VHH binders against A-type ATP synthase subunit C (atpC). Designs and how they scored, part 12

Target 1, 342 residues: A-type ATP synthase subunit C (atpC), of Archaeoglobus fulgidus (o29103)
Amino acid sequence: MITMIYKGNRAAWAYIVARTKVMKSRLLKPEDFRKLLNMEFDEIVRYIGETEYKKEIDELGYKFTGPRLLDHALYANLARTYRKLIEVSFGASKFLIMKYLEKWDVWNIINIIRGKMANVQPEVVDDILVPAGERDMDFWKTLLVKDIEEIVKSFEGTPYYEPLSKIGSEDMSKIEDGLYKVYYRELLKLNPSDFAMKLFLDFIKMEIDIRNVKTLLRLKAEDATPDEIMECTIPGGYELTEEELRKLAAMPIDEMIKALEGYWFWNDVQIEGKEVAAVEIEFDKVWIKTISKRASNYPLSILPVLQYIVLKKVEVDNLRVLGWGKYYGLPSEEIERQMVIL
Below, E stands for the ipSAE of ESMFold2; O stands for the ipSAE of OpenDDE; V2 stands for 0.75 times the mean of E and O plus 0.25 times the DockQ between their complexes.

## First folded at step 1 (VHH)

Design q09 (framework vhh_7aqx_2; at its last look DockQ between E and O 0.79; V2 from the best seeds 0.00; counts 0 for: pae E 9.3 > 2)
Fold by OpenDDE, look of step 2:
Structure q09 (fold): chain B 342 residues (1-342), chain A 125 residues (1-125)
Amino acid sequence: as target 1 above (342 residues)
Amino acid sequence: QVQLQESGGGLVQAGGSLRLSCTTSGFTFSSYAFSWFRQAPGEEREFVGAISRSGGSTDYADSVKGRFTISRDNAKNTFYLQMNSLKTEDTAVYYCAAKYTWGSYKLSPTEYDYWGQGTQVTVSS
């Protein structure tokens, strides 16, 4: 019976990992992005229209044009892809995938609120929503036609109500940070009851570290106080504990940078002489590499699936940066500097 | 309350110059990157240029590169669009936009946090 259970669990992971592997193989390669960087916007759209995004490009092409077409197609594809992952998953894998993808609820909330604040048309916001989290598209559409007060009220009784209730009294950046803190807090409530859950939680904690180090560098560069920094960081990191963050936040920048060399995410990142944005990209690269390595170490686990989810997001982000950059006529070098290409 | 207010627009002859200003309030100016957009009648809103949070980098659309310059004054919570060698094709409503960022430019209009109401720029032949 034990053997059968073990075999069954292994088979289950093998299945979802195999499916994910196939999906991963369809992601654009670095060389593809380099080619795209030398193309004009219309050529890029045509190129993308011949890839995994073909369906969305074709379906939306009658209604949308230009960079809006690209954005909508990309996000639609992203949502479809993530939903597919959920559909083909089962048991523990499905649970973990769904839990992780709840971050897209946060994404959607933020974009809706930001859109309202910027007085952007609801239709435009709709283009970038990703209904891959707990809530479906119908729910999000209901929010698009509401005012900010009504939106906030819609989340009453949920963990997200607290940060949203501060709209109007705090900067949007703080609201966003608060929403993500809620997301991660809820994840970290999960018990590491088995090996899969442990891997998942470690993944989450490592992701938190990546976010926190970026936050730390950003705010320190702005001469933020340690208290201010601590208000913006997410508790529950892999190595950046609250105590560690407090210590780092209190250090001079140079000392802090040196201290950061001792953490898993440093991997010889060069900070000197670089803009914060460039450093951020470097940490993203480290994160991607680290995920890859860990997924390789645990091939029959949730990690390969999470890796794909991350890579797919990176691809979409890169394509968006590329598309908008080219559409606006920005230099290729500048566009490339904003992309995460590995 | 967050406010972005454009000023300096108007009528100018081709080859002339205008300087647009965007005065901001209600948020920490130094924490934002800023962009200018424009929209001509019947056209989509298009990117004109952007300035980084630090002010150390600027980006421009090809159509305005070499003619337009963006700058910022943190002390005044204001950023500017200097437009030289104006062409009739530059006629549009110009919008200023603010994005909370610490370096990365996400160029989608939907990702900007705040927008001005716009100012009309008309370039006559």
Scores: ipSAE 0.026, ipTM 0.477, lowest interface PAE 4.2, mean pLDDT 90
Fold by ESMFold2, look of step 2:
Structure q09 (fold): chain B 342 residues (1-342), chain A 125 residues (1-125)
Amino acid sequence: as target 1 above (342 residues)
Amino acid sequence: QVQLQESGGGLVQAGGSLRLSCTTSGFTFSSYAFSWFRQAPGEEREFVGAISRSGGSTDYADSVKGRFTISRDNAKNTFYLQMNSLKTEDTAVYYCAAKYTWGSYKLSPTEYDYWGQGTQVTVSS
């Protein structure tokens, strides 16, 4: 009985890790991004059309041009890749992959609402939707044609209704924060019943720490009060608990920076002389390095799969920044500053 | 309610100048990055330029670089586009847009939280 339980879970982990190793081998490497930075927009699209994105570029190239072609192809490929991970997974691995990917419902909600407020045609918003969470594409397409009030009503009875009910009375940034707070709160309700679940929950808590240290530094640079900072942070961090965050938020910024040196994420971070946006990218690099190390330490677990999910998104983000920047003629140095390249 | 309102558009001779203003209300102006976009009839909205929330970083589309200047005045909750050496190709409806960022901005229209209703700029020969 015991061997059957662990054999099934071990076999499921071995299988999904092997599948993700193949998918990971198709990711663009840092040297690929170095080449892409020297290209013009049309060259970038052609280069990407010879990669993992070939299917999407080929299928969409007759309908779309410019950055819209790239946006649609990138997010369509991201959605297809994430759905493939769900499709080939079983048991505990499938459950955890699906729970993590539910954040794409939040992504879709936010972008649909932004499109409505901007009076952007639904077709443009459709370019960047990622139907990889709980709801399918048919659901999202029905929301594209609804008014904001109707969209909010579609989430009545869910935890997401509360932040959505504040549209019009709160800044959109606070609505976005509220939606992600709900996502993380619901994830943290999972019980750490075994080591696999503990690995997943620790990953989530460390992700929260990274998000929160960026928020803390950003708001302290602007002399936000401790209460204002706490309103913008996500509860449930790994080392940056609510009590740790409040303590740090109350310090003068120079004292706070010194105190941060004792946390897991303060490995090799360079802050001196950097703008806030550059500091935030340094923490993204720390997170990617940490994910890689932990995945290597627990290679037969959810961690290699979560690593791939994160790396794929980083690749899409980098390609998007690159494509839009090159299309509008921004200097390569400005484009590179917005990218996460290791 | 959040409102963005463009003003200062009109008819201008080629080679002339205009200054567009975007006045805002209903949000904390100093927390937002801003961009100008433009749209000619039958075309998609096109990025013109952006300014970070601090004002320390600006970016411009290549087609306007050296001719257009973006600035912001946090005391007046106003964001500006100074347009010099205007060309007939600059004819469009100009939109201001706001994004909640702490020192970064994005070039895609779908990244922006709030938009104005636009102001017409017509450049004649």
Scores: ipSAE 0.011, ipTM 0.559, lowest interface PAE 9.3, mean pLDDT 85
Fold by ESMFold2-Fast, scan of step 1:
Structure q09 (fold): chain B 342 residues (1-342), chain A 125 residues (1-125)
Amino acid sequence: as target 1 above (342 residues)
Amino acid sequence: QVQLQESGGGLVQAGGSLRLSCTTSGFTFSSYAFSWFRQAPGEEREFVGAISRSGGSTDYADSVKGRFTISRDNAKNTFYLQMNSLKTEDTAVYYCAAKYTWGSYKLSPTEYDYWGQGTQVTVSS
């Protein structure tokens, strides 16, 4: 556990927020995604090549073509962007940004393991790694040459070891859930010593709520037991505490949905008649809207920075779905259903 | 131990039909979406078709749309690719893949959790 005590410094937050505002202004708008949905694959690559992804597209073009070029360029840009945020931050802002971005250690672990299971060449996995967390790129590159057993052993003595030790005996989905539980558990150990830390922790707890409500609805639709639901949810949410989750998990699905109407994340959500994937997208939209509102209410804080981090990831995800979907000739309406566009 | 095993590959003449099966073990079949990918010599793995967790949604690459059909049988922990009106361009090693998801499926090979070893499909003229 690391405890940092910082009194809010308005001037220090103004600097990182100003830098973040410039970066946020370079994100694609909803109207840009609508234009891209009407383009063919080659037009999309050309369009994106005229944006802040130009450097990565130019650098990777000698090695990759087709949707692979786009996929790898997007992740390389994401890594560069997050590293830039860390580099231009300082003091309390740097600490909180780095703590949030430790999530990418989980991303890197999962992708390296998946790459090994699929017998993907190390250089392909290297191009989607995001060294924005606690460990640097040199650490991740050493794992690319190891087998799964050696990779698991490399985390011995860390809190990630326990879920990783279950590879081969549990579903990969449970391993992934276990790794994210470690991430959130460690974050929630942070001391709410000042207002900046409290805003950060409230953000994390609300993010947990969004994850938990999606898990609750999915498992309830599959007639999972209350115990199974509790195993797959993350403790420490903002309103979906362990006690609330236990209560909701015991309800029939129709009664549970009525009870959920009282929670903060139910505002503006449309779930009637939608499949689970569409419901998840609706909650992702609620989360983005909530982050935006809170960042607007606390404009000289960590919240505009976290907003940018989340929006940048959403943009990369949307562009990946768009690129792969267009390359394979999927109908635009099918591609759009998988995208988070406000 | 998680395992995906393809079967049903082989040699077939252009215009013929073939049915591939992917039998799975070691995970909760009903919690996964499934896809078929193929790889011709000297090329990367390309998407062929996908079926959602619920079975309510299917998608196909434009090159196989109308000719191939993906389906799943939760009781048998098996999913299938029915290949009709086969062309010489369909010659490839076919891989089955599984992704933990609640409705969506991923078209990029790097996003899948489990893979089979592959089965050769050769279409002669």
Scores: ipSAE 0.496, ipTM 0.796, lowest interface PAE 3.2, mean pLDDT 86
ESMFold2 (binder alone), look of step 2: mean pLDDT 81; pTM 0.817

Design q10 (framework vhh_7aqx_2)
Fold by ESMFold2-Fast, scan of step 1:
Structure q10 (fold): chain B 342 residues (1-342), chain A 125 residues (1-125)
Amino acid sequence: as target 1 above (342 residues)
Amino acid sequence: QVQLQESGGGLVQAGGSLRLSCTTSGRTFSRYAFSWFRQAPGEEREFVGAISWSGGKTDYADSVKGRFTISRDNAKNTFYLQMNSLKTEDTAVYYCAAQPYYKGSYLTSSQYDYWGQGTQVTVSS
């Protein structure tokens, strides 16, 4: 509840930030990624097996092999790490962490439905589920044995029901976008009545801006109409509000890019001559740098905690890129170009 | 980023052969893993086969293994599904799909960023 949110106890924030700092210190460093880029796939798995991922690699190694073992171990560790962060948090920090991590409910819904559509065995989907949101693993386990119609019914009475009810009548990509729109819309309803809430909401709005600029550039490159772009963007950004997005979507791509140079996220971005995927990585780097600066400016707040949550996800993504890239024999330089290393 | 276009669908008799082609935009063809999925009337979409970005790894559904072969031609920005010994139960709309190599499993459609519009394959008795 908003009325139950703790206001301004710096000592309580110091505790959670200190716990988070310990967890952050265990993240892989740029030096580790340099070593990993010089390793073959089997060496990478062994190296990671001596890190924070040891438990998951050991537990899943009998069931999975190759990059699928790595994917499952990374997501299982992510879930365990996020649940631990929730367990050691309290008051305002616990509330905000749980609200932010609810995005993983959307991740779980999407993967379960896609798994059903592709006739994938429940056990394969189970190991990539991240029960870090509102619902626990027992809830997600019950969905793995249900058909799509029953899964949709399980969300009746929740804000996720509306986009899910369109399965079968709309493209699945639109359903996925609808689910993320619901997630962000619900977060933006939170009252900015105290300093912690204000910092949290500014963070969420900035995250939306990063998502929206990537969507704008991708869809403009695909010659999408303004209405199609607006369907895929999320309202409520920090500077990319619905009104600003409508203006940008109506511009020719060269004029739009020129206009984007005025926005907060343009710092150090080089987009000319780059493929859309490379441009998206540039914006991910801008976001991580921005989070780090803001967390440094507000060290006894929710921001160092959110910084850790984001950096942990980035590490998992980087390790997946490394695992798949090395398994398929990509050159180190090519793999490095796909990674977000900061 | 990548656009996919299927061709080669049609009506064939049981025991016959058919080759499906999927042509891409070509910009990043060598960086993508490709897959074929199919959807029969009233059924869910199912995995058929996949080929890695390097061409060195292939996976097939048990129902088609030994009968279907997936291949790629990077010079033509095209990948193929060679279907032999066709059965009436192979009747479906066939979709080609693409994902960057780093996006995970071939088996879940959520790992695929790009999809073709589908091509109908009808196998008569």
Scores: ipSAE 0.047, ipTM 0.487, lowest interface PAE 7.3, mean pLDDT 83

Design q11 (framework vhh_7aqx_2)
Fold by ESMFold2-Fast, scan of step 1:
Structure q11 (fold): chain B 342 residues (1-342), chain A 126 residues (1-126)
Amino acid sequence: as target 1 above (342 residues)
Amino acid sequence: QVQLQESGGGLVQAGGSLRLSCTTSGFTFSDYYFSWFRQAPGEEREFVGAISSSGSTIDYADSVKGRFTISRDNAKNTFYLQMNSLKTEDTAVYYCAADSPYEELLDYLESGYDYWGQGTQVTVSS
C-alpha cells in the first residue's frame, strides 16, 4: 500500500511536470533575444507574429498598432497560457498553481483602477486583464463599467478592501504595495502539512526575500526613512523577517550592504559600479538561477511548474522592454541592460 | 482521426545511433509543437526533447543534451529524434506527442496530453 500511494503521487507530479517541460520548450532562448536586439521594431513584431504569440497578434492587430499591440498580445497570450496550465492540472498541483496565480487578481485590480484614474477606455484595459486568479472574467468586466468608489465597495468583506479604502488619501504606489502584501499574507496562511506544501511555501518566502531586498536597496538609495521602508516591505520572508528588515532599514547604506552579504540571495551577485535598476536585475537573475537549481533538485514537484510560470512572465517582460525600447529608438545595449536574459 | 505513429526503434549496441520518426495525420502539422518522451521499465514517463512550431526553439533533457537532436519536416508531416552515442540507460519505450498553442487543447481533460503515439521500443545493449 505504501508503494501504491508513493507511485500515485509520483505519477501525478510526473504528468504535470512533463506537460510543463513541453510548455517551457516553447519559451524564447537567449539567442532569440540577441537576434531580436539586432532587429528594428517592425521586424520584431513580424518575428514574434511567427511564434506562440501568433494568435494574439493576429486577433489584436485590427485594434492596436506599435508597442501597444505587443503589450496587449503578450498579456493576452500570458492569460491563455496560464488558463491552459490550470485546465490541465489536477489535485494538489491545481490547488498550488491556482493559489500562486491569485497574484493576477492584484494585477487586475491595479490596472482597472489606474485605467479609471487615467480615463483609459474600458476596452483597452480589458485586453490586459489576466483572469487566472480567484475571480472570473465576468467579475472583472463588471468592474470596467463602475467608478472607483463602486470598485472599492465591490471588495468590501475581502482582505483587499483595507488597502483599497485608502485610495484618495495615499499615493497609488502605496495602495499597490498594500494589495501585494494582502496576496502574500493570504498565501502564508497555508498549512505546511506535507512536503509539496513546504516546497511551495519556501518558494513563496524566497520570492518575498527577493522583492524585499530590491525594495530595501531602492528606498535606501532614495534616502527613505526606516518607517517608510518597513511600510513597503512584505513580512514573512525566508531570511528577511520583519525583525531583520527593521535592523537593516536602520543601518547606513554601506553597513546595510555589508550585512546583506550574509543572506542566501547575495551569492554570485555583483553590485559594484551598478545603478539601482541594474542591481535589481542582478537579483532577478539570482532568483531565476535559484529556482532552476531547486527545480533540478526536486524534479517531481511543484517547483518545475513554478519555474515555468516565472520564466513565462520574464519572457513577456523582456519582450515589452524590447518593443518599447526599439520603438523609441534606444540603443540595443541600453535595451539589453534592462532585460533579464538567461 | 488524429494519429501519431512512431518508427525507427530497435536494438542497438552502446555507442551506436538510431533515428526515430513520428508521422502525423488528422491536423495541421505546421501549427503544432512536438515532443519526445520516454519510459523505462519500472520508471515514470520523462521528457526527452521538444521543438516549437517555427522550429526556432528546441529544448532537451539534461541527460540527452549533446547526444540527441530533434527536428521537423513540415512537408512530410513528420518529426524526428536523432539519437547518437547511445547508453544502456537510454533503454526505454519512446513516445511522440503533439501539443497546440491554440484553444482546442483546453478541452482535453482526461490525460491532459493532447495527442500521443503508441510508443516504440529502444533497447541499448552493452
Scores: ipSAE 0.000, ipTM 0.187, lowest interface PAE 19.3, mean pLDDT 82

Design q12 (framework vhh_7aqx_2)
Fold by ESMFold2-Fast, scan of step 1:
Structure q12 (fold): chain B 342 residues (1-342), chain A 127 residues (1-127)
Amino acid sequence: as target 1 above (342 residues)
Amino acid sequence: QVQLQESGGGLVQAGGSLRLSCTTSGFTFSSYSFSWFRQAPGEEREFVGAISESGGSTDYADSVKGRFTISRDNAKNTFYLQMNSLKTEDTAVYYCAAGESLEEWYELLSQGEYDYWGQGTQVTVSS
């Protein structure tokens, strides 16, 4: 592969990329996760308490114990880390980082509504909220005391209102897909006026492809109709455009899988004999590898920043899988199968 | 309206078997992942087992692995927990739960991820 250098404002990109490189160097490595897989739950909490999560573990340890402490600390650290990234960015980089991180507003909306529907205590939902989008934690906490109708009404005037207005008349999975469709639709409206914006939009389109192929395979395994698949997939992918998705959704599963072999995300994916969940993890690994390759090709761009954002989320997800799995006494091999370790 | 209703609980001798059922209505059954949780007196509610939307993946707590089996019947809008080789430590109120769009397996272990819950059914295992 040929190394390329973005020809825009390289000085501005060099600064934020340098800051991001320092943050990336502090991420846990595959060897750290293998050590953690040999630990019991309490040992994992102690280990994490001596890492970049020390501040959150120390501050929250007097209020929480067990997996609640770990979840609070992981998501609090995630929010603080993302906010710090925004604070050290400026101009075009700040704009794009903030736009990408708006997905955490969608995360918070979904988890608050799920909690209300399940009659979960507000403090349990508070464990997993990430105020890394446009709204702060005080905003999200006010929603925890409202009913679903009041929560929906609080989003009137935003693009998220339309899918939220369908709560009670549509399955929740369709509403969640609707919220993410809004998020991606709004991002794809951005004008590709320069090379930085084109790199950002290509990244977003590729992320949509990974989401769509996972959805397509899962729903086909469930014998879903083509119409149901189209309701759950996101238009505007890199190769899985709305037109391509309509064609694939209409195919029998065997024909569809053969057709998918031609797409950018299929190379080196082993699907045969794997459960759907294991196949989805393989696509997550493909995405991480693709991000790494593209960030290396465009090192003075938004891509190393987006790479860090994604890798930090993967680390938090892996630590949650470890924490919950160990707390409930699941075998280490089963826990490892659910982790994205490269 | 969405409803989940447990049945099949009761009193059983140690070493015996029980089959719990959770009958559902008011949503598209095939779009949901299902789980069982239990709560013993004076203890926190804990995960027991889960089955994915496709039925292709199942997860169990270590304490019940090899003894309990979760299954689903999409035609009957019902899912089950087959409990074999019951121990006195299995005495608890058992709750069924349904969650839509549970994509990460650790979400199956977290009670906060489930959209709908049953009222619970008592299982008592005597020595």
Scores: ipSAE 0.000, ipTM 0.298, lowest interface PAE 16.0, mean pLDDT 84

Design q13 (framework vhh_7aqx_2)
Fold by ESMFold2-Fast, scan of step 1:
Structure q13 (fold): chain B 342 residues (1-342), chain A 126 residues (1-126)
Amino acid sequence: as target 1 above (342 residues)
Amino acid sequence: QVQLQESGGGLVQAGGSLRLSCTTSGSTFSNYAFSWFRQAPGEEREFVGAISYSGGSTDYADSVKGRFTISRDNAKNTFYLQMNSLKTEDTAVYYCAAHYGFRYSGYLAPSQYDYWGQGTQVTVSS
């Protein structure tokens, strides 16, 4: 019975991992990014127009030009790709993929509300929405035609209502932090009933650690108070628990950096001589390397799927940085330093 | 936490000049990229200009290119929009915006900026 259950679970994971491996093979390679870094903006758009982004570039080319076309095409492709991943998944794998991708519900809520606050046309916001969570595009399109009060009301009965109810009485940045705290809190409620679930939860806790160390370093550099730092950090990290964060937040920055050397994310980070923004990119690189190592150790699990989801987002971010950087006339070396190329 | 405050708005005659300032409370101001947006009555917020976190790159909307200049003074935790050869069409509420960790993207959808000022009115008379 146990053997049959184990065998069945392995077959299910093998299927989604195989489909994910095919999708991963279509990601741009480091050599592609090196080639793109030597191109001018117009050449980059032409190059990307011959890749997996062709459909979105062709469809959006009548509406947008320049880096805005590239930016919007990248997010539209990301949405289509994640939706495809959900569509080919089933059972436990579909459940976990959808739970993880629910992060994009937070992305959508934030962009819609900020767009309303800034009086941005609904069509501009629509092109960067990623309907990858439990809510589909029809839901998000309905919100685009509502005012802020109606949007908030639409989340009544969900965990997102509490932070959204504070719009107007708290800064939007605190509302955004509150929404991400809800997302992670809900994920951490999942029962570690088997080893696969524990792998998923450890992944989430480690992702929280990477987010928290970047927040801690940024806010300490801005001379934020310990209380301000605690308001912006997310509880439930792998090693950066609330208790550890309180201790670190109270330290002078030099002592804090020395204390951070003992944490799991420090061994592979290259921080010497770098400013805070560059250090944050190094922690993104540490996270990708950690994901890759853990996925290779557990190849028939959710980890290779989560690896693909993260790598696809990194590719979109890299192409976005490349497009805007080239358009603005930044030196290629400076653009490359802001990209996560591994 | 970063707070942005605009100043320098007001009434100015067409062909005149005006300098907008945006001040922050951050001690590592140099880690942020900054942009100016404007919004005319009944219109959407539109991009005006951007400056990278290094100060090495600037970009402008075509409607203001050659007339407006964005700059930053890290020692004063302030960035500026120098507006020359003002036209009646430049009448709008001007907003400053900041983003951290958004690499080299000085022109973003308004929803993608981390911090916003409250706005300052610029009125250009004929």
Scores: ipSAE 0.047, ipTM 0.443, lowest interface PAE 6.6, mean pLDDT 82

Design q14 (framework vhh_7aqx_2)
Fold by ESMFold2-Fast, scan of step 1:
Structure q14 (fold): chain B 342 residues (1-342), chain A 124 residues (1-124)
Amino acid sequence: as target 1 above (342 residues)
Amino acid sequence: QVQLQESGGGLVQAGGSLRLSCTTSGFTFDDYTFSWFRQAPGEEREFVGAISWDSGSTDYADSVKGRFTISRDNAKNTFYLQMNSLKTEDTAVYYCAADRSFYYDSSGYEYDYWGQGTQVTVSS
């Protein structure tokens, strides 16, 4: 606890930022991931069981084993951590944290519907649900026992209904893109009335740019048409606006790459000789570095909080890649190539 | 422990058919999206087709649409690429791949497992 934190409206940023910095200091370091890469699966679970994940591993270890235990524990911890962050936040900080974490409602919708379409057992889908948005776990578990028509009907009156109503007439990948477009479109409607809101909206627009450049490069490598690329991209980016994306999508890939060199996210990116998946990881690294620089420039703002939220998700993703890769006996070098370390 | 093993490649005449199989072991088959990629001599690896873990959704490269069909058999932990009306330009090493895309959203990380590849040569 910091004694300099006092009760007051302007002190809310200092309080939540201080709490967030303590939480950030408990994230795994690059040296921890290097240790984990030298461990076998059982050793990794044991190691993680002595970290911030101890509670979930202990509680779930009686019911689950193998990679399922790790997935359950990681996502349960993620949800608990994010809900705790909401609970200790106030006013503007709480509002913005809740708005950002609504992304996990989209995650849950997609995974429940995909599970129903594939006739996956409900307990498998339950393993990966993250009730970190507006709706709690009881809501999501209710959807797991419904058919697709009933699930879609559950979203009537919400902005998510329109893309969900296209299930059966459009490919699921297009519906997923539609759901994320709704999420980002709703966020971009927020009024930039104060400095905190402006920082938040710039962060969201930059996040959209990272999604869009990865989508653009992936689909261009697959020889997708400009119209197909535009259907999969999200409007409202920081520099990759709809107009800029239309210009880039129409270019041959070599001209497009040269044009992209002028954008904010291209600095320090090495793409030569890399597979598309490796290039996408490079942009994820650029995003983390950019968040860190901006959070340092605006230390009493929403940015250190968003930095923690992103870094916590990256840690969970890295641990899942490690766990599954080691369980199935993949070489450490191959596992490391799929991880975002620093 | 994770293994993707291709079979069914070989030499075939233009206009002929081949069925490639990818047998998997060491992971939960039903949870994965499966894809086929190919690499022709002097070219980059290109996407051929995918079948989503939702079993009903398939995607194909424009060059193979209407000629190739991807399918999966969850009971046999195997997925297939039925190649019809083969052309000389279909000559390539074909790779099967597995990713757990429903585990990662489109902004997250995708983990790919790959087979070692199988040669398909179409003579004319």
Scores: ipSAE 0.000, ipTM 0.121, lowest interface PAE 18.1, mean pLDDT 82

